# VHH binders against p46559: the designs that were tried, part 7

Target 1, 369 residues: p46559
Amino acid sequence: MTAIEKFFTEKSPDSEQVLLKVIELGIDFLGGEWKNVDKSQVNVSRVHGGQSNHMFHVTSSTSATPYLLRIHRQPPSQVFTDTVNLAIFSERGLGPKLYGFFEGGRMEEFLPSKTFDVNDVLVPENSRKIGAIFPLYHSINVPVSKSRRCVHLMREWLNGYESLGGGDYEILPTTVNYSDHPKSVSIKDLNHEIDNFEKWSTEIFEHTLVFSHNDLASTNILELNSTKELVLIDWEFGTYNWRGFDLAMHLSETAIDYRVPFPPGIKMNGDLIDNPPNIQIFCEAYVEADKKLKNRSPSDPTAEVKALIQECQFFWPLTNLFWALSAMKHSLLKFENGVDLDVQARDRLAVYFHLKPRSQKIYEELSKK
Below, E stands for the ipSAE of ESMFold2; O stands for the ipSAE of OpenDDE; V2 stands for 0.75 times the mean of E and O plus 0.25 times the DockQ between their complexes.

## First folded at step 1 (VHH)

Design u03 (framework vhh_surovatamig_d1)
Fold by ESMFold2-Fast, scan of step 1:
Structure u03 (fold): chain B 369 residues (1-369), chain A 125 residues (1-125)
Amino acid sequence: as target 1 above (369 residues)
Amino acid sequence: EVQLVESGGGLVQPGGSLRLSCAASGFTFSSYAMSWVRQAPGKGLEWVATISQSGSEKDYVDSVKGRFTISRDNAKKSLYLQMNSLRAEDTAVYYCARVPKYYDFSSGYTHFDYRGQGTLVTVSS
């Protein structure tokens, strides 16, 4: 535990010591009016964070800039990745402003906003807005590894599963009624699936590498109260990756309902997986926004949209394998997030094998060109 | 529509006890972690306690550890806070709050997306 984490865990947020510390941080990192703030003018509101981060919304009755104070409890690697990503997006106006960071914490902008849910992302106009915002993030040059993609994290999770005593995994789906999958898979089988998909993706889609979110569930999309503009948050899985994986990840998440009772706290909609209603409008919005951003004239917009839909369809099964491997490992760690992780893993593996033949056909078609 | 309705607040002497209740409606209660947060007169919101979806994990602010107990009844869609050995410093409006599912304001942050009307607890002799 860092010195600053001890400080904030041992003291009430309305204590004189905490009030003086947040003024000190305001002076050191923001300056301005913070230099003239008295402790009687400061308000420190705890944002829920006891299990992940100790978070405080720091405000005053003066014109001093309010800030969100985050005291880290996360693993160092996760903190590093998230902070680097936030710093870059802050500089480009694509996320909360990063006011500063220090040993054990950081200060950032608090964004008054509405968090999207599954009802919001299924609205066609919202799907269009989400499709249109992706190119802004995909255009960013981030100074991190371009070789460490989704498959590297998948291998880390699978290795973690094995190291925790995991073995053969029975595929018995609960929420989807797919039956076109193996009865069980070994760790060797899963490694083969990762290797095979990496090979296919590298051969036909290497030109599509972009910095990707990789986890764009509805709850990682904020709609700003003031402008109604969308902001993508929670970039802890951000890596260079094939763009079709990032787009397919979001589309896959629109087919999953987390509002069902726990357990299992998850229900996959096979009809939406097989026939996604908004894929056309989503891909149209992406292509149009990407062309505007790059100052490109349309040569064949219809062909480009059809190619992007095919690209999303190719990567859809891989997004489910990705979260299946995470769920397998974290189930052994007894992680709790409102979802039965074994149900999630089994259903996502069933989806993977159900959709894999389509991806193989796409690979065979595009590898001949 | 998400609704959270608190009850059980009142005037109590130092060293006394109170049990707060929160009735939830308009969402799948068992799918969300829940929190109690409070606001003392003239102060900001302070997180008090959180309970996981199943009730298997609980977390508390240091000043209430050993004195307060958070619990839930998923069948009744209710959240509770048993407050023992109350101190003058516990005087506040107490709010029931829903923790957003998978929501992080910034990677690793959690915050509440819905809060109830609040119930006043006054610890005074």
Scores: ipSAE 0.000, ipTM 0.280, lowest interface PAE 15.4, mean pLDDT 85

Design u04 (framework vhh_surovatamig_d1)
Fold by ESMFold2-Fast, scan of step 1:
Structure u04 (fold): chain B 369 residues (1-369), chain A 126 residues (1-126)
Amino acid sequence: as target 1 above (369 residues)
Amino acid sequence: EVQLVESGGGLVQPGGSLRLSCAASGFTFSDYWMSWVRQAPGKGLEWVATIKQDGSEKDYVDSVKGRFTISRDNAKKSLYLQMNSLRAEDTAVYYCATLGEPSYYYTSGTLSFDYRGQGTLVTVSS
């Protein structure tokens, strides 16, 4: 823990020390009106959620600019990526304004909004809105590595799992009723799966590399109270990646409920995984918005939508392998949260092997063309 | 800085009742779904009950449905669990917990947040 993290976690938000500290930060980074704020006029409230950060909404009864204070708990590399991505989006008007950053934290715009949940993302109108916003982010040129895709992080997590004493992993799903998977996998088996998917993706989808969010669960979508416009947040995994992975990540997350009782704190819906209800609507919205953004004429919109659905289906299992490897590593670190990480890893590996044959078939069909 | 302090546990006979309380501080209590979870000796954590921010929705594990009632008082920043018709199987340390919600600026889209208190022991025996 950093000194700033200890300060904010060990003190009440309404303590004199915290009130004075948030005024000091307001003066230092925002200036102006914060110089005239008395501690009696300041309100500091914790923003709920946030396994990676401690979050506080800082307001006053004056006209001083309110801000969201984020105190980092996540690894420095993820903090760096998220901050750089937010700075770029802030300058382009595509996310919350970044007011400033310091060692161990940052200050950003507080957006009066509703955070989406699984009920919201399954509404067809919302699926259309989400599908339509992706091309805006996929068209951005971000000055970061194009080679450090999802498979890079997957290998880091698997290497971390091995380094922590991890070995063969038993696949015994709890929340899905799939049985078409190996009973266990070795680290060698998992490395082979990563290598195979990278090979397939590079051969048939290399032309689809775009700047991607890579973590668009429902909870990373804000609906603004004033306009009902959607804003995407938490770009800590943001990097160049295959487009279909980013789209499939969102679609995969619509089939998972994290609000279920702990344990396990996670429930995957096999019916939604096997027959995603909004994939057609989502892909139609993406293609239409992409055509408008790029000023291109519809050459064959039916064929283009069909191809995008196939692209999403191809990458769907890889999104589950991605989070399975994260869960395997973090379970050995005894990471405590509202999700049983072993259940998450087992269920996601079961989903991976259940869906992999579809991806192999798609690879075989497209590699011949 | 998030503090959850449970109280109200004790020794009770089968068929008896207990009311558990949780005092919350260091966060905006009214913004969180709240839960009771329990851990029997030698077992993992078991979710017991959850309540929405405004109290409009409540859920229970099947084994306590009809016997336990979860409630909250946002003005007092307190969570309660009324336990009736207690059974030997209800013996456990009971924890007040914040379960992760879809929430403003959730920093990991796939993992829920969970803070829990120190717990209060409930023993059901004759």
Scores: ipSAE 0.000, ipTM 0.220, lowest interface PAE 11.6, mean pLDDT 83

Design u05 (framework vhh_surovatamig_d1; at its last look DockQ between E and O 0.10; V2 from the best seeds 0.00; counts 0 for: pae O 8.9 > 2, placed apart)
Fold by ESMFold2-Fast, scan of step 1:
Structure u05 (fold): chain B 369 residues (1-369), chain A 126 residues (1-126)
Amino acid sequence: as target 1 above (369 residues)
Amino acid sequence: EVQLVESGGGLVQPGGSLRLSCAASGFTFSSYYMSWVRQAPGKGLEWVATIKEDGSEKDYVDSVKGRFTISRDNAKKSLYLQMNSLRAEDTAVYYCARHTSGLYGDYPVKSAFDIRGQGTLVTVSS
């Protein structure tokens, strides 16, 4: 634990020490009116969004610039990619402004906004807006590894699960009514699934590599109060990946409700998984926005949209295997964040095997061409 | 607009008791499941207890079962946590949370907890 993490976790946000520290940070990184702020004028409120960061919204009754303070729970080396991603998007006006970073934390813009939920992302017009914004992010050239994709994290999580004493895993779904899956899977089985999808993806979709969010759940989409424009946040998993994985990740998350009472704190909607209502509108918006951004006219727009839907369908099961492996590992670490990790792992594995035959058929069809 | 204000924390000896309170405003309190979650120094968020809208169902993390009691008063728009037989391991900042979509951050698994307040610090020592 860093000195600054210890400081902010061991003291109340209302303590004199914390109020003075956030004024010090405001003076150092933002200047301006922070130089004239008294501790009695400062409000520090905790903002929660998971277990990776301690987050604080720092405001004052003065005109001093408010900021969001993130204190990292992870070693500095593990947050390097997230910081680089945020800096690039900040400079391009595609995310919150990055005010500065220091050992153990960072300061960024707090955006007055509404966080989307599952009801918002199922509205066709919102699905269109989300589809249209993806090409802006996918067009950016980020100076990071192009070989560290979703399968790299999946292997790390599976290796972590094994290292923590994990073994065979029984698939007993709780919130989806699927039975088209093995009764249980071994670590060897799961490694074979990862290897198989990496092989398929490399053979038929290697040309689709783009810088990807990889975690675009509804709650990582902000609608700005003033303009109603969308902003994508929380790029910690941002890296180069197959385009269809990034798009399928968002689509898959539209079928999951995290507002369900804990336990289990998660419910998957099988009807939305089997028949995603907005996939056509979403893919049409993506293709149209990509066309405008690259100043091109598709030779066959209908075929391009159909191909993109096929890419999304191919990668959909892999997005569920991705989060299943994360849930399996983290359930052994005994952390709780309002989602029963074993329920999530079991349901996501059931979805993976339910959808996998479609992906295999797509691979067989495209590998013949 | 939505506000959750925790109170009742403090320094207490092992084996002692504290009663935490949460005052809710800006939403229809009686329509939401409510929870208590805590964060020990240098640790992640840990769910502690959940209560149904009408108070009819309650759930607890195993480590506090039999020691903690969650309750609510919908007329007063308040949530409570009675903590008995406190242990050093119960030292944490305690937050009340409503069950709704919110900021989930960048953790691999999404949270169902909407935490708005500054929390109340409970220190069990000596």
Scores: ipSAE 0.010, ipTM 0.378, lowest interface PAE 9.8, mean pLDDT 85
Fold by OpenDDE, look of step 2:
Structure u05 (fold): chain B 369 residues (1-369), chain A 126 residues (1-126)
Amino acid sequence: as target 1 above (369 residues)
Amino acid sequence: EVQLVESGGGLVQPGGSLRLSCAASGFTFSSYYMSWVRQAPGKGLEWVATIKEDGSEKDYVDSVKGRFTISRDNAKKSLYLQMNSLRAEDTAVYYCARHTSGLYGDYPVKSAFDIRGQGTLVTVSS
């Protein structure tokens, strides 16, 4: 834990120390009216909206600009990535304004908004809006490595799992009812799965590389109160990746409910996995928005939408393998975070093996073209 | 000490109404999402309803939509659940729960519930 994290987590938001600190930050990064703000005029409220960081809404009874204070909980590498992404988006008007950053935290524009939940993302109109906004983000040129980071992370997590003493992993689904999976998988088996998908993806979808969110769960989507526009947040996993992977990541998350109290803290809906209700609307919206963005002439989108759906379907199992491997590694670290990581890993692996044959079939079909 | 204390449970006939209360102490109540969860006899915990820290957003499990209303009074550090048109299947121990989220290491922590009260029993029976 960093010093600043300790400072803001151990002290009450109404403590004199905290109040003075947020004034200091206001002065240093925003200036102006913050220079005239007294501690008695300041209010600090902790925000608990499903975000991955410590967040505080800092306001005053004066004309001083309110701001969101974010204290990082991520490792330095993720902080770096997230901050760079936010800075770029800030300048381009694609997210909250970045007021400042410092060691262990940053100051952002507070956006009055609703954070989506699992129900919100299943609303057809919201799926349409989400699909329509993706092309804008995917069009951004970010000066980072253009490599496919998802593959790297999967291998890294698997190696980490092994290094922590992990061996053969038994697949026992808990919240899904799939049985078309192996009883257990070895490290070698999992490496083989990664290799195959890397090969397939590289051969048929390399032309689709875009800057990707890679973690667009419901809680990472804000609906602005004023305009009802959507803003994507939490870009800690923001890297270049296959377009379909990023889209499938969002779609796959719509089938997962983390609002399960106490163990296992997660529930996957097999019906939504097998028959996602909004994939058509989502992809239609994406294609339409992408055409507009690129000034393409209006045309029948039917074929393109079908192709995009297929692309999403291809990557759907890979998103589950991705998080399964993460869960496997971190389970060995015995994190107590309200989610049973073994359950998550097993369920995601079950989903992976259930959907993998479809992906393989898609590869075989597209590789012949 | 962080505490949640539920009250208001009891025996009620089908179609009846109850109002549950939860008194929070030991933390900044107004800074947290809060939820009601329940556990029926012989079953696991089930999420019932969630309310945002300022009360501007509410969510319900489908089976209670239109019948239950979650609310809060931040000044009183209290959470409420108005239960109308109660059914036998609503019989359970009801708990108020606090939301938590964040990161551990390099792994993102999804929204979860970290603390709950001792619960209050609601029995719906003719």
Scores: ipSAE 0.007, ipTM 0.288, lowest interface PAE 8.9, mean pLDDT 90
Fold by ESMFold2, look of step 2:
Structure u05 (fold): chain B 369 residues (1-369), chain A 126 residues (1-126)
Amino acid sequence: as target 1 above (369 residues)
Amino acid sequence: EVQLVESGGGLVQPGGSLRLSCAASGFTFSSYYMSWVRQAPGKGLEWVATIKEDGSEKDYVDSVKGRFTISRDNAKKSLYLQMNSLRAEDTAVYYCARHTSGLYGDYPVKSAFDIRGQGTLVTVSS
């Protein structure tokens, strides 16, 4: 535990020491607007929730800018990456303003908001709004390596699975109702699947490389109370990636319900997996927003939307293979996260093989052009 | 903002009883399965019990079956864990969890447990 974490966990938020400390932080990072604030004018409220941070909403009865104080519990590498991503998005007005950061913590804008749940992302107008905001984030040049794609994490997890003693993986039993998959897969088979998708993606979709969220589940979407605009949060696993993976990840997660009993803590809806609702309105909104952002002349918008739908369909099975490999490895580490990881891995592998033929057909069609 | 506030922990002798509470706010409590999870010193998270939205269905980890009872009061937006016949191995920080999607630490695997509170410490010792 860092000294700053110890300070904020051992002392009451309303103690004189904490009140003076948050005034000091306000002066140091927000400037003279905090200089004349007295401790009697300050309120520090603990914001409960989250395993990664101690969080405090700091306000005053003055005109001084209120802020959200995050004191990190996270490993140093996670803290650095998340803070860099927040700083970049903050400078472009794409999320909470970053007011400052320091060893063990940061100060950011408090966003009065509603967090989406799994039902919210299925509402057509919300799906349109989500499609419309993706290009804003995808347009940002983030100064990190472009070589660390989703497939690198997948290889790391598969190698980790093997090093932990994992071998051939049985796909049955599943909770999904598919039969067009192998009974089991070897590590060699799975490496071959990763290699083929990387080859296909690089040959056809390298021009679509963008900085991607890679896990836009409903819980990472805020709706602002004041404007009803959406904000994407929690970019800890952001990398450059093919945009179709990022979009397909969001769409794929809409087919999965984690609000179910544990065990198994996961339920996949086959109807939504095969034919996600709102993909048309989602992709239309993306294409429209991307054209507007880039100030492009109109082209054939129906053709562009059709092509983007194909991109999402191409990457859809890869998003399931991605999480299947994570689940396979972490099952051997015996983490309790509210999901039976072998149920997740088996279901996602079944979905992967069920959808893969469509991706192969798309690759074959586009590689001829 | 979603909040989960655990309380009711403390020091208790082996064989004793304790009742944990979790106050929920910022979401429609009655729409979610809820769980208790715990973290023993030096260990990872362990699932303890789950309860359905309307309270009609409950499940427990084997080590606590017959000793612990999960319950909820949707009108008060509260989750409870009655712990009887406590043992030294029940010593842990106990968290309440809302069932939804998430990530956990450096191990990006899809998780169902949305854990937001500081938890409540239960210590069982002679």
Scores: ipSAE 0.080, ipTM 0.552, lowest interface PAE 5.1, mean pLDDT 85
ESMFold2 (binder alone), look of step 2: mean pLDDT 83; pTM 0.841

Design u06 (framework vhh_surovatamig_d1)
Fold by ESMFold2-Fast, scan of step 1:
Structure u06 (fold): chain B 369 residues (1-369), chain A 125 residues (1-125)
Amino acid sequence: as target 1 above (369 residues)
Amino acid sequence: EVQLVESGGGLVQPGGSLRLSCAASGFTFSTYWMSWVRQAPGKGLEWVATISQDGSETDYVDSVKGRFTISRDNAKKSLYLQMNSLRAEDTAVYYCAREGIAAPGTSYHYYMDVRGQGTLVTVSS
């Protein structure tokens, strides 16, 4: 825990120390009216229900610019990545303005908005809007490594799991009724799965590399109150990656409900996994928006949409292997949160093996050309 | 092992009152924001009220403002919800929740630890 994280976790937002600290930050990074603000005029509210960092909404009764204060609880590499991504998106009007950063935190624009939930992302019109905004982010050239894709993180997590004493992992799903999976997997088995998917993805989809969010759950989608336009936030896992992984990640997350009581704090919906209701609408919107952005006319939009659906279906199991490996490692670290990480890992591995045969068939079809 | 144990639920008539309690163990209670969340039959989890580490700041969902009061006793490691003017719509299992931080690489909707069975509140004649 950093000194600044300790400061903000130990003290009430209404404490004199916190009020003085947020005024100091306002003066230092924003200037203007913050120079004239008294502590009695300041309100600090914790942002709850879906935040990965300590988040505070800092306002005053004056004309001083309100801001969102983020105190980092992430690994330094993810903080660096998220900050670089936000700076680039901020300059291009695609995310909250970055007001400044400091050791252990940052200040950014508070966007009056509604955070989506799992019910919102299942609404067909919202699915279309999400599909339409992806090409804007996928078109941005971000000056970061192009080789640190999803498989890089997966190997880091699996290596971490092994280093923490992890061994064979039993697959016994709790929330999905799947039985078409191995009873258990070894670390060697999981490494072979990663290697195999990397090989397949490189052979048939290497041309689809784009800067990807990789974690587009409903809670990372804001709907602006004023315009109803969507903004994608929390790019802490942002990397260059295969486009279909990013799209499939969002689609996969629409089939998962985190609103259930802990334990387990997670429920996967097998019916939505097997028959995703909005994949057609989502992919249509993506293709249409991508064509408009690149100023090109589709010669066969029906075929292009079908190809994108197939691309999403191919990557769907890999998105579940991705989070399964993370959950396995962090379960051994005894990471405390609202989700039973062992239930998540077991269910996600079951989904991975359930969907893998479809991905193999797609690879075989597309590799033949 | 982090544990939260709720109590105080029961059957009450509309307009009645109940006081829910939550006993915390396995972590430093005084350093966490705490919340009450509820789940009505056939519905998802709904956030009800939140309280800061020292109890100086509280927030409520609009439907319970003026009727419910959240409080805490850090010396006893306990969280409370005083519920007044209860309505049939308040019928739910009520859970004590510790402020959650998203596990690295895991997407969460509410980012809260909700442990144990909860306590059932039924508002009915």
Scores: ipSAE 0.000, ipTM 0.261, lowest interface PAE 10.9, mean pLDDT 83

Design u07 (framework vhh_surovatamig_d1)
Fold by ESMFold2-Fast, scan of step 1:
Structure u07 (fold): chain B 369 residues (1-369), chain A 129 residues (1-129)
Amino acid sequence: as target 1 above (369 residues)
Amino acid sequence: EVQLVESGGGLVQPGGSLRLSCAASGFTFSGYWMSWVRQAPGKGLEWVATIKQSGSETDYVDSVKGRFTISRDNAKKSLYLQMNSLRAEDTAVYYCARDQTSYYDILTGYSPRTSFDYRGQGTLVTVSS
């Protein structure tokens, strides 16, 4: 536990020490009216409803700029990349403003907003809005590695699974009725699947590399109270990646309900996986927004939308293999967070093998060009 | 290692009261925000109430505001939920829960609204007849 985490964990926000500390941070990182704030004018309250724990909303009765104080509980390996990503998006006006960072924490803009739910992302107008904002993020040039894509994290998780004593894994899905999968997979089989998909993606989609969110579940989408505009948050998996993976990740997450009783705390909807209702509207919105942003006229907008749908379909199984490998590793670490990780891994592997033949056909068709 | 053990559930008539208790072990209880979450028959997990480390700050889901009170005793490593004016709609298994990190939310997928990393086995509260 960092010194700053221990400080905020052990002390009441009403304590003189905490009030003085948040004033000190306000003066140091924001300046302005914070230098004139008395501790009796300061309010510190815990923020609920976000994915990040240890968040505090710091306000005053003065014109001093309010801020969110985030105390990191994430593993050190995530913090550096997340901070760089947030700083760039803040500077570009594409996320909460990053007011400052320090060892163990950061200060950012508080956005009065509603976090999206699984019901919200299935509304066609919301799918259109999400599709329309993706190009804004995909157009950003971020000075980070362009070689550390989704497959690198997948290999890290699979290696972690093996090092924890993991072996052959039985695919016995609970929430989907798919049966077109192997009964069991070995670590060698899973490494082969990663290698094969990396090869296919590199051969037919290497030109589609963009800075990607890689984890756009509904809970990472904020709808601003004042404008109803959307903002994407929690860029801790943000990397350069194949565009279709990022888009397919969001689409895949719209077919999963995490509000079901634990265990298992997860239910995959095979009907939405096989026939996603909003993929057409989503892809049309992406193409239209991308063309407007880049000031280019569509030579064939119908063909471009069709190609993007095919691109999303190609990457859909890989998004499920991604989370399956994560769930396999973390299941061996014996923790709970409202999702049965074995059920998640088994169902996601079943989805992967169910959708893989379509991806192979797409590869074969596009590689012939 | 981390353990949360709930007690105090039972059968109660509408308008009645119950007090739930949770005994924590295996971690520094005073260092964590604690929550109560519930799961009604055939429904998903629902966040009910949260309390700060020191007990100075609390929050509740709208449907229980004014009826339920969350409290804690850090010396005894215990969390409590005083439930008054109970309704049939309050029937659920109630779980004591410890705050969850966003890193694990992302790695394992979407979490229930309370963002918790550990919960107990639960205690059943039935409000009927």
Scores: ipSAE 0.000, ipTM 0.222, lowest interface PAE 14.9, mean pLDDT 83

